# VH-VL binders against Large ribosomal subunit protein uL10m (mRpL10), part 42

Target 1, 224 residues: Large ribosomal subunit protein uL10m (mRpL10), of Drosophila melanogaster (Fruit fly) (q9vpl3)
Amino acid sequence: RGKINIQRPKAPHYERARVVAVTQPKYPELPKAKSCFKTRAERTQQQQENPYNEIIAREVRNWLDHSRLVAFFHLSSITADDIFRVRVQLHKQNLHLKSYGSKIIEQAVKNTRYEAIVPLFHSNHCIVFSPDPEKTAALLRIVRRVPQMVLLGGIVEETMLSRNQLVAYAQMPGLHAVQAQLVQTLSQAPGHLIQQLQAHQNSFVQVLDVHAKNQMNEETPKST

## First folded at step 1 (VH-VL)

Design r34 (from r3 with heavy chain S99T L100G D103F Y104E A105P M106F V108Y; framework fv_romosozumab)
Fold by ESMFold2-Fast, scan of step 1:
Structure r34 (fold): chain C 224 residues (1-224), chain A 119 residues (1-119), chain B 107 residues (1-107)
Amino acid sequence: as target 1 above (224 residues)
Amino acid sequence: EVQLVQSGAEVKKPGASVKVSCKASGYTFTDYNMHWVRQAPGQGLEWMGEINPNSGGAGYNQKFKGRVTMTTDTSTSTAYMELRSLRSDDTAVYYCARTGYYFEPFDYWGQGTTVTVSS
Amino acid sequence: DIQMTQSPSSLSASVGDRVTITCRASQDISNYLNWYQQKPGKAPKLLIYYASRLESGVPSRFSGSGSGTDFTLTISSLQPEDFATYYCQQYDTLPWTFGGGTKVEIK
């Protein structure tokens, strides 16, 4: 909000007269205690309308709008040193590794054709952006050595691609015309592609859940 | 049908150089990296290096660095491996094999080229 | 360099037997391991890639498992044509390295 001004300038008196003349609801002064506190509903409303989230969502939208390559990953437990090393390797290839909260991503893609990717980000995730789609091969070569990052799919030249389609794209020569033809040929109905991306994420989560349960069960007999 | 066809057997004297070729067919040559792997008689497999035919970039096993050069001719879909300063312990069957960019299995192999180094 | 240790170096088994070959990496290689079959006088043939994925055209009796440092290749019911030497190979870190091989002899 604005700062408190102990001296009111001449302009506000004129502005106030103009505004008050247009709207004038009568309202009695509230008791001091109630005027100082907000209801739970009012606090919830303020949290939902956090302006910081809107600013970061705009940043995400700018990355999406200016990147010709976007790749989505599930991210397993990884140390800060390991992710930093990966980020440095990617940056050398003009590949930018970013992590954003689910709510921020939802806000960024709201009312766009990419809105349906939101379910992919309800678990641990990260996104790689690049203005250069020819870097897809370099991206996959780097990420293949990072088992904690599992490719879910991506967007190339504003076309959504499944994991297998993105891998196929990466294996093609760096000829824009040939790559564009592949993207056009491999493109699928949005519903079908999103189902494939979500199925891969759900399968991975299920595998992790089964593995965790099996480890716990195995550890219990061994520890006892 | 994907095929990798290598040049014929070579007999060389110590100190000579050998250049083995590998002609690819049945796929887009620039979509896959080409590797070279050798096998001495009665021994296991040893990776020598790889080349990306799209970029021309090559990487070599440090053991052979300075003695090996890998090249490609995209107009003929042919990969080459030149090994210099040959020694008797370079006697082996030399294979070319291709890989993809994400999963790097050697899914297709040449038939092998026997190089014998003897005085 | 990552050292790949295969065991056993050789084994003898009867047709129909279940055969297990193990491969151990000196460092964590995640799932970046391939398995190859080599018959005498022939080039190696890919069986399994990415630790557990069966190559197209390879019989379903072959399977791979493991991650990190310990890997296994299993042949569920050995056939006469499975007489060969089997190699594991890591592609996590350059230089790519192979195991010493396991020679499978059948009766």
Scores: ipSAE 0.006, ipTM 0.429, lowest interface PAE 12.2, mean pLDDT 76

Design r35 (from r3 with heavy chain S99H L100D Y102S D103L A105Y; framework fv_romosozumab)
Fold by ESMFold2-Fast, scan of step 1:
Structure r35 (fold): chain C 224 residues (1-224), chain A 119 residues (1-119), chain B 107 residues (1-107)
Amino acid sequence: as target 1 above (224 residues)
Amino acid sequence: EVQLVQSGAEVKKPGASVKVSCKASGYTFTDYNMHWVRQAPGQGLEWMGEINPNSGGAGYNQKFKGRVTMTTDTSTSTAYMELRSLRSDDTAVYYCARHDYSLYYMDVWGQGTTVTVSS
Amino acid sequence: DIQMTQSPSSLSASVGDRVTITCRASQDISNYLNWYQQKPGKAPKLLIYYASRLESGVPSRFSGSGSGTDFTLTISSLQPEDFATYYCQQYDTLPWTFGGGTKVEIK
């Protein structure tokens, strides 16, 4: 058993991962006819107990644990050669593009702090990992040229960020301290937005109340 | 119709603060970042910073850090830019402009707000 | 900061002339360059984005070319409404920076 190291050499890493994915069985192998006639429950049970899934799930957990930047993408139809070219371009920036089945992702993040990401993977997807959160800008510049990859959100310094929050993080100056400050600010954004909306509603109600009192005053109010 | 409408002209004394507003309409306010760009009389364009209305996260040009603050109010689809400690060289027309990261440009601009700083 | 240098600072031209404006970035910005037109007292208007893509509603006489560090805006046949100041702008790296502008004035 080895650990997945983000610093792996890019050429052997890419070719090895591709060969392993092709040669390893992803599911229990059966003749097509028999596999088509198995119940959903039987097929799901076989997938959950597949040793290949356990090995890859551990790989995913290692990537999540060793990455300070994780970005989630919806992936439209793209050729293997095109995605490989993107993977090479990303690797030059210490960004590692990985694609895993949704059941493997669910198995990897179950009972972890990352469990909230599971709904993102019910459709075609891929994930980019990096130990360097300052590479967020480089990541978004590269994927901007790949229309088949649509940013869904990510995790930066263990903080869950939406698409727009991750874009905001990418647009910060390259100074790590400033980016860390932004992450703290963005992580407070949902609370601040709700608080601002509630304050705005209360302010609006106060304005309406004052207006109503002014209308009464215009009609000669009962007391001064 | 996508439109950005800015607040009216301001005249301020040196050392004062000014807060310019930019009201958006015709699109989903939180889908686009808002930029602020200024132009001194007879001079070129200068980028001041941007804000993400969805997150409230802002990035500022170093030249203005410490005296500029950008905010948004999503309930009214309005962006604000406050500039403090005004100097005479802050006399300029201030523009807001929208941009999406997936778009490659600032496509819609406000009409501009003239800020004059004089004693 | 990325410095954007426009040339010329101003030019005089007649209706029907071919006008060429150049913009140079101090470092590689790929295609992350826009061109804007500004008339006196008005906000800038986007003409060209991503170095060479024409914005909807902009006349086909406007074109942009270049990549990396050297960029050109061309007006193939100048019209009366084209007398304005033109700005290039990079959006590759923060802070976003503009060129100094090129004023196209009537001869």
Scores: ipSAE 0.000, ipTM 0.406, lowest interface PAE 15.9, mean pLDDT 75

Design r36 (framework fv_romosozumab)
Fold by ESMFold2-Fast, scan of step 1:
Structure r36 (fold): chain C 224 residues (1-224), chain A 120 residues (1-120), chain B 107 residues (1-107)
Amino acid sequence: as target 1 above (224 residues)
Amino acid sequence: EVQLVQSGAEVKKPGASVKVSCKASGYTFTDYNMHWVRQAPGQGLEWMGEINPNSGGAGYNQKFKGRVTMTTDTSTSTAYMELRSLRSDDTAVYYCARVPYEYSSGLDYWGQGTTVTVSS
Amino acid sequence: DIQMTQSPSSLSASVGDRVTITCRASQDISNYLNWYQQKPGKAPKLLIYYASRLESGVPSRFSGSGSGTDFTLTISSLQPEDFATYYCQQYDTLPWTFGGGTKVEIK
């Protein structure tokens, strides 16, 4: 039959649809001023840039935001069949091998704390993402058997790690608490640790000094 | 089902080279890395290196000072290990063994071994 | 290189005995340790991987335990076919290294 001829009662469906519509969350449109600002900001950049690069850059940021393990590799000459087999092996361990152009990587990490990684992508490269940082050991063992992939460094639990630091982290996968402690230890600069110790000691010394001065004479007479 | 068959025994003079073969059957050759392990008479096991038959990439134990080369021929499902500049202390049984890519796995299937004797 | 120290180097036991072999790594290797059995004139056979996981087809009388630096292989009730040399092997760091072996001999 035609569009308006149905055999099911409309009243229950209409009432149900109305209730669902009222209870569903509403997402108001962004303010017009905000939309105009973005249009102006993007005018100069997108005239020369491929507009699809920004879409892919947002995808990269999404991977970075949702991955607790990110590893960066230099990729030497390798066949499509060989890289596909590596990708399959990694996927079995919830490790996702991705390749992006250096320009896209720069757009993705610009104005973020990870901007320092851009030089790593000057030549052929790939990135492995995982939501599970305990897969770092599995990643390095799989990649150890692929000499064309050379580890450059990575990000674990939002902390930048060099190649050696990431290798050290991977060697303690059986002890989650030790791994977390190692990440914190490896990310600490010697100066930062010294500063923390010095601040703690200075705070204690300050309390003692104030107490001592309160008990002793603080005023010295002065003559001209 | 899975089988690794190695080439026959060899007798070499000091300074010569030896090339041992290991023919795989009963599995997909390119899905497993191949390792080489040797055992001198009356001694323990010593890891020599590994090769990925899918990529041809190899990694070696530095003890062999650049005189070992591992290769594969995927068309014949055969792995090779060549050791050059042989010394008397290279007299050993040489084994090939496969390893899955998984980090929780070991050398799960081994060849029967190839005896290499280095004598004057 | 990671040094693997295995003890004892040899032991004598009777059928039905409980046998314990220990392996110590010179540095922390987490659970990246395998155990192998080698009979005279034969290639080694994988018994246990990842410190405690029994390889398919291996009898349940074999068990592995430990983590970090100290590991143990236990045979709960020794059988005639178990008289062999046993090796531990770490795969945490290159180069892979083996213990010196423990020869289990008939008493």
Scores: ipSAE 0.000, ipTM 0.413, lowest interface PAE 15.4, mean pLDDT 75

Design r37 (from r3 with heavy chain S99Y L100S Y101D Y102L D103G A105Y M106F V108L; framework fv_romosozumab)
Fold by ESMFold2-Fast, scan of step 1:
Structure r37 (fold): chain C 224 residues (1-224), chain A 119 residues (1-119), chain B 107 residues (1-107)
Amino acid sequence: as target 1 above (224 residues)
Amino acid sequence: EVQLVQSGAEVKKPGASVKVSCKASGYTFTDYNMHWVRQAPGQGLEWMGEINPNSGGAGYNQKFKGRVTMTTDTSTSTAYMELRSLRSDDTAVYYCARYSDLGYYFDLWGQGTTVTVSS
Amino acid sequence: DIQMTQSPSSLSASVGDRVTITCRASQDISNYLNWYQQKPGKAPKLLIYYASRLESGVPSRFSGSGSGTDFTLTISSLQPEDFATYYCQQYDTLPWTFGGGTKVEIK
């Protein structure tokens, strides 16, 4: 079978869940002692012993090491077709869109200069990597047209920048030395920078909450 | 008409450097990213990196980082790949390949440049 | 890095046979997979892109399927000119990686 529906692609998880659901009634009920959930401590131990997480964390570190531009985004619900179109537009500009779990991000940046970014990834997120910092302007032009992606901040030339600082960087003249000096100047107050990034994220979450409530009111409007 | 033409075969000693060229013709050179892929004798394909001829920005496979440099000359529509500190296991056919804006794949390949590293 | 595992490494088939080549990614790559054909002494040639889309000029006997981690390339009726090595390539995550290749020999 060669047909693929991009708008509604195969969902291996859904198909598997359906098969499992059909077979579940055939299994006898397990004794309570054997069906209890693992404790938080046991889950933490299993996670620490998981070699897969370390492999992915090393991959994230490789992206960070090879990218002179890294941008962090909050990602709202988006279809597979829409994200594909965004990845396509970004890739034309040597910009690579990736998503990783928050625990993997934490492991990747732990004990590095970028450990302060961990709080940004407590909600849905994605990251754009590029070896070319001059693509910051192109990146912002593309994502401006994608309402599901909200810029939180980034790293340019190994320097952490807030959303406003990254926007300012994108609007500078193409003189590399001047841009690098400004990036260093803008990043001289990291505590204030992290506070700005977190405040922006919290503001966006509040906006989403208001929007969601407005949509709910439209779906179930109050009648007199 | 649309083609990528690479420089001729090279024989180098361990520790030397090699610079392979790839001349594009029949299309607007700056509209497409150029990638480099190598293939050791009897082995599979290995991606080395890419360069954007518009900006000069390049990205490299970690395996080659520190030893590889990719550049372009837009006046001659030519891409270059320089590999330094050559080892015997760098013996391979090196390809340049154009990345397509339409399908997100390599739609045009150079003929390949054989680089032999021997004592 | 994403590991791409191809099976089989080689196979022998007769003209007219249906040939299936499998490619497995070590992690979810959605549909960001291409298939290439390489004949001895030549550069690779694109056959299939985005897991299932046939490149213009490629015979309809070639087809691709799959998503996520498991992918297949099928040749519905093998022809003499199909003797070649076939490679899958993921472009979801840097570095771009290729499978080890499957050599198709005409028996």
Scores: ipSAE 0.000, ipTM 0.392, lowest interface PAE 17.9, mean pLDDT 75

Design r38 (from r3 with heavy chain S99G L100S Y101I Y102E D103Y A105G M106F V108P; framework fv_romosozumab)
Fold by ESMFold2-Fast, scan of step 1:
Structure r38 (fold): chain C 224 residues (1-224), chain A 119 residues (1-119), chain B 107 residues (1-107)
Amino acid sequence: as target 1 above (224 residues)
Amino acid sequence: EVQLVQSGAEVKKPGASVKVSCKASGYTFTDYNMHWVRQAPGQGLEWMGEINPNSGGAGYNQKFKGRVTMTTDTSTSTAYMELRSLRSDDTAVYYCARGSIEYYGFDPWGQGTTVTVSS
Amino acid sequence: DIQMTQSPSSLSASVGDRVTITCRASQDISNYLNWYQQKPGKAPKLLIYYASRLESGVPSRFSGSGSGTDFTLTISSLQPEDFATYYCQQYDTLPWTFGGGTKVEIK
């Protein structure tokens, strides 16, 4: 029953990636409400900025506002076919992989409680959004096999969490009350998280690999 | 605990067909592709093909020239590999292995099914 | 098909030795290379993916390096449970192909 293509042509994956990329949410344009608190120099600078960037920044803010799960990744060199396959798998779980330039992210989160994430995006990156925080486990399973994507941290129920805290969250029961308590318990200062990530950026994956191995080895303590 | 359990050893005559099963447990069966890899006695590993349980789509190594068919039964989380027109050089241990649609590493592997082709 | 050449085909080593296994691809495969360990009578186990990334649960004495066409698997201090056959595998271009294997034997 079917034609089997052993070579998996690159062109079809690229075309599918284009289709997926254009199926992004739309939202109304908002006025420049916060500009009244800025200096004349800052207002002049904002007026000279690309209007397209502000529209996309509003899209990023919309995703942040409507997502109860946001995960941040460092992205190493990856092919269009590979990222498309990841995006398709994530989409099946109501997980939405997006990539935005660092300037757009800075504009989106400037003067918000999320401003501390900006340094994470000075290198190649991507973000996964979901309205469902219970999908954290599915997210981690999918990205485990994508070495080009390194989990840096995330936001769950408006609380910034480290990689290890997200892993802990993923292992909790599917009860909203229990997960809300975990998020409250695991909350941390954004500045501390950013400093940890920047200090060990080149060896971050090594630290995560050690942690992952320890978690696997400690699975089901039958001897106790 | 993620586990793949394969069917038992088979002895076949040249020209016959063999169908090996691989039952998956401990994960969502449709999230990962299933691969089949064989190993002839005293030889290395040879990739035969893969199947996507979510779509039913399969891709095969051309070496098997239309002799292989891979299928899945999502209701039982079981993958199957059928090899037809068996020859003596098809004598091997046949493994199923979980791969990712995003990444083609193979983990975990089934325990293997020995298929002996002799007259 | 991409040909994967492993060397040596076999080696003898003692516990505590540093063991190096090499794998050469017939064409550039970037970092799309995995390493597997197979003990006698058992199925292979994934050790390293994407040339240098250590799989969860694998001891830190195993490491991978290389890119393009030349790759190396290193065991920094060989343990008794490491006596096995090791295989490299490319996943750059279909069909996926394996190296011929390197048997690590006790001396």
Scores: ipSAE 0.000, ipTM 0.398, lowest interface PAE 17.1, mean pLDDT 75

Design r39 (from r3 with heavy chain S99D L100T Y102F D103G Y104H A105S M106F V108Y; framework fv_romosozumab)
Fold by ESMFold2-Fast, scan of step 1:
Structure r39 (fold): chain C 224 residues (1-224), chain A 119 residues (1-119), chain B 107 residues (1-107)
Amino acid sequence: as target 1 above (224 residues)
Amino acid sequence: EVQLVQSGAEVKKPGASVKVSCKASGYTFTDYNMHWVRQAPGQGLEWMGEINPNSGGAGYNQKFKGRVTMTTDTSTSTAYMELRSLRSDDTAVYYCARDTYFGHSFDYWGQGTTVTVSS
Amino acid sequence: DIQMTQSPSSLSASVGDRVTITCRASQDISNYLNWYQQKPGKAPKLLIYYASRLESGVPSRFSGSGSGTDFTLTISSLQPEDFATYYCQQYDTLPWTFGGGTKVEIK
């Protein structure tokens, strides 16, 4: 089992601030400052197209392209120590837990077959990547003990699956032919699956409401 | 279809032992922990313990410490619960239940095995 | 052990009624609470996990709320098949413990 490289999950050679500072190029004034009116929305679009965001988006695309297992989670309030313990346990199984901003994910998957996942990331979220689809069972077993991480769905062998379909996939033996058949059997029309994932996301509004109310209840009441 | 099928009713004398079986089908047996929960007549539910069929590791409620043993046979996808030194207050319906992939919730249950302890 | 107290122990209701069942833990269990339905002579069935998340295949008329020590199961419009005993269960701390149950009877 040996020692895990503890720094690998936390080892960004760059923090976001450093990436912005170091990789943001000093551009000369653009000749195309030709908009007569820049709305707040147009300025936001311009900021999202900054070069540092594209670099991180390329990282996300690389993970998506080279992972045969991708699982999407809604993330409720969890301590840094607790998420780190989960990350370490996942890493032992060649499962890589990553968190990215919603705008970066949107930029990464725009104009790809995975664009449909963007609505899943409008709330607090994280993604688990693995090159080994046989690790789906191990992933779900580990996450079962972390109720703050709620499985939304995933991608196995380039096929988008719902929560229940991933659980079914995890229960099958490790033969690639059998697993591929299960993926195809369980997969639904893309429109129908997106509807189911959206419905599940709506059910998490109740979880978020309960969490918000719980946080308010945990606060010390102000005295009169 | 996921199914948990338990052994038939047992009548035992005080001081005897009982071993209840729970045969699983419709899923990969080693991917889910199995729990045992009992219910005395007209009473609520009481958790007895759990077993991990992949590792064989088991954990028990302290109330049953020294009297209960849980085992599995992965070749037959069957879980077993043996309760020793039976007393009249051990009369209950005993359920096996599968743990979920989302926390410690019991998503599928066996039909129950009635154990009656009488002299 | 964490003690789980359910209220009421029983209630009588008519089809179409809104039914509310409460569960109180003797200590903070965050959201680590499940709700089960048990019909006479049958095994329990999972309805809700993590206090408020609806189990797959369970009708949308069932909902759970609460956190910490106080929890509620609500049936928005009672149906004939809903007459059963309902149990809460905490899974914050071993041993897992259940509430005493709430019997929902035909009025």
Scores: ipSAE 0.000, ipTM 0.404, lowest interface PAE 17.4, mean pLDDT 75

Design r4 (framework fv_romosozumab)
Fold by ESMFold2-Fast, scan of step 1:
Structure r4 (fold): chain C 224 residues (1-224), chain A 119 residues (1-119), chain B 107 residues (1-107)
Amino acid sequence: as target 1 above (224 residues)
Amino acid sequence: EVQLVQSGAEVKKPGASVKVSCKASGYTFTSYAMHWVRQAPGQGLEWMGEINPYSGRTGYNQKFKGRVTMTTDTSTSTAYMELRSLRSDDTAVYYCARGYSSWYAFDIWGQGTTVTVSS
Amino acid sequence: DIQMTQSPSSLSASVGDRVTITCRASQGISNYLNWYQQKPGKAPKLLIYAASTLQSGVPSRFSGSGSGTDFTLTISSLQPEDFATYYCQQYYSYPRTFGGGTKVEIK
């Protein structure tokens, strides 16, 4: 299993392209104006439980099944340009940054080993996937320069790891055998690890609440 | 109607290679994983590996020590499993199976291909 | 590799009997367990996935339970068409591994 020839995680573009083709207007010869708003029909589709959500959920399951490294992040306010820049840097290291709605994540992981991760996605989030667990160190190096992305935890070789365990994994020698042994050692209590992943999110939320309160006190002085 | 149809029975000499085909119909070929499972006579099921038809990514059971290769041809919706350096203990029925819920369970199976390895 | 141990390896039962088959994983696999039914000369058929969820079209007399390391497949009232070998399979880790099978013979 350590020598599984995992080459590249990738969603079936067939289903996604078909959904996009059906839901989006296309006029390639007459680009009159850009619309930043969805059509009424497209908005109605989002409000209904339908096969579109299941198609995207299949994409998420494909990423999870194909990735030997999955990292979960809280995502603070960040511009589209900044996140695109980060995505490009990660892609150069075979790290694939994705963001999905919480309901889609729930559909994807329902009745799977990963259903416990759903609470991590209640707030703004993003996920990084890679077929190469040796890229964990490169991932953390890149993310250190992106304060808007806060590591919550991850999955390595199908084993759930807390933030601290992922950091420890990144510091290991580059030998797959040694790294796999560490992952197994760190994951001796899966229920406890899931609870720790949830606790890290809660602790981060508390830190944000304290920061917001301090900012409010400093920026809006008390009137008498 | 979802269906997987496999190639016919093979008889091989030790040291030879065999390539089994599995033709899919009734669903979007690239949306589901294809797995290969074998069963020796009177024995249980043994997972050999998987392939994602969309990406071409494969994952193999280490037991086969570089003897197995899985491929797909999306234009014909056909998956292939090649096993090299055949030994007598490779005599088995070889199944292809579609990964349900993308990867989690095998909901559709081929009829099986009997491969006999004898001198 | 995760070893899957099924018990018993074979059993004989009468129509109407309650049959229980057990499957033990060598390490915790949460609910990442499937059950398959295989009749002689045929490919396996999916009965249950995620330890307890019935595949569409599977009769309600089949049920699965368990989590972690110990799992059971129960047939509440055995029918003649239930003569088969039953296999558990974990999909928690690679390689995917199967139990050795339980052969159910109707008297």
Scores: ipSAE 0.006, ipTM 0.454, lowest interface PAE 10.7, mean pLDDT 76

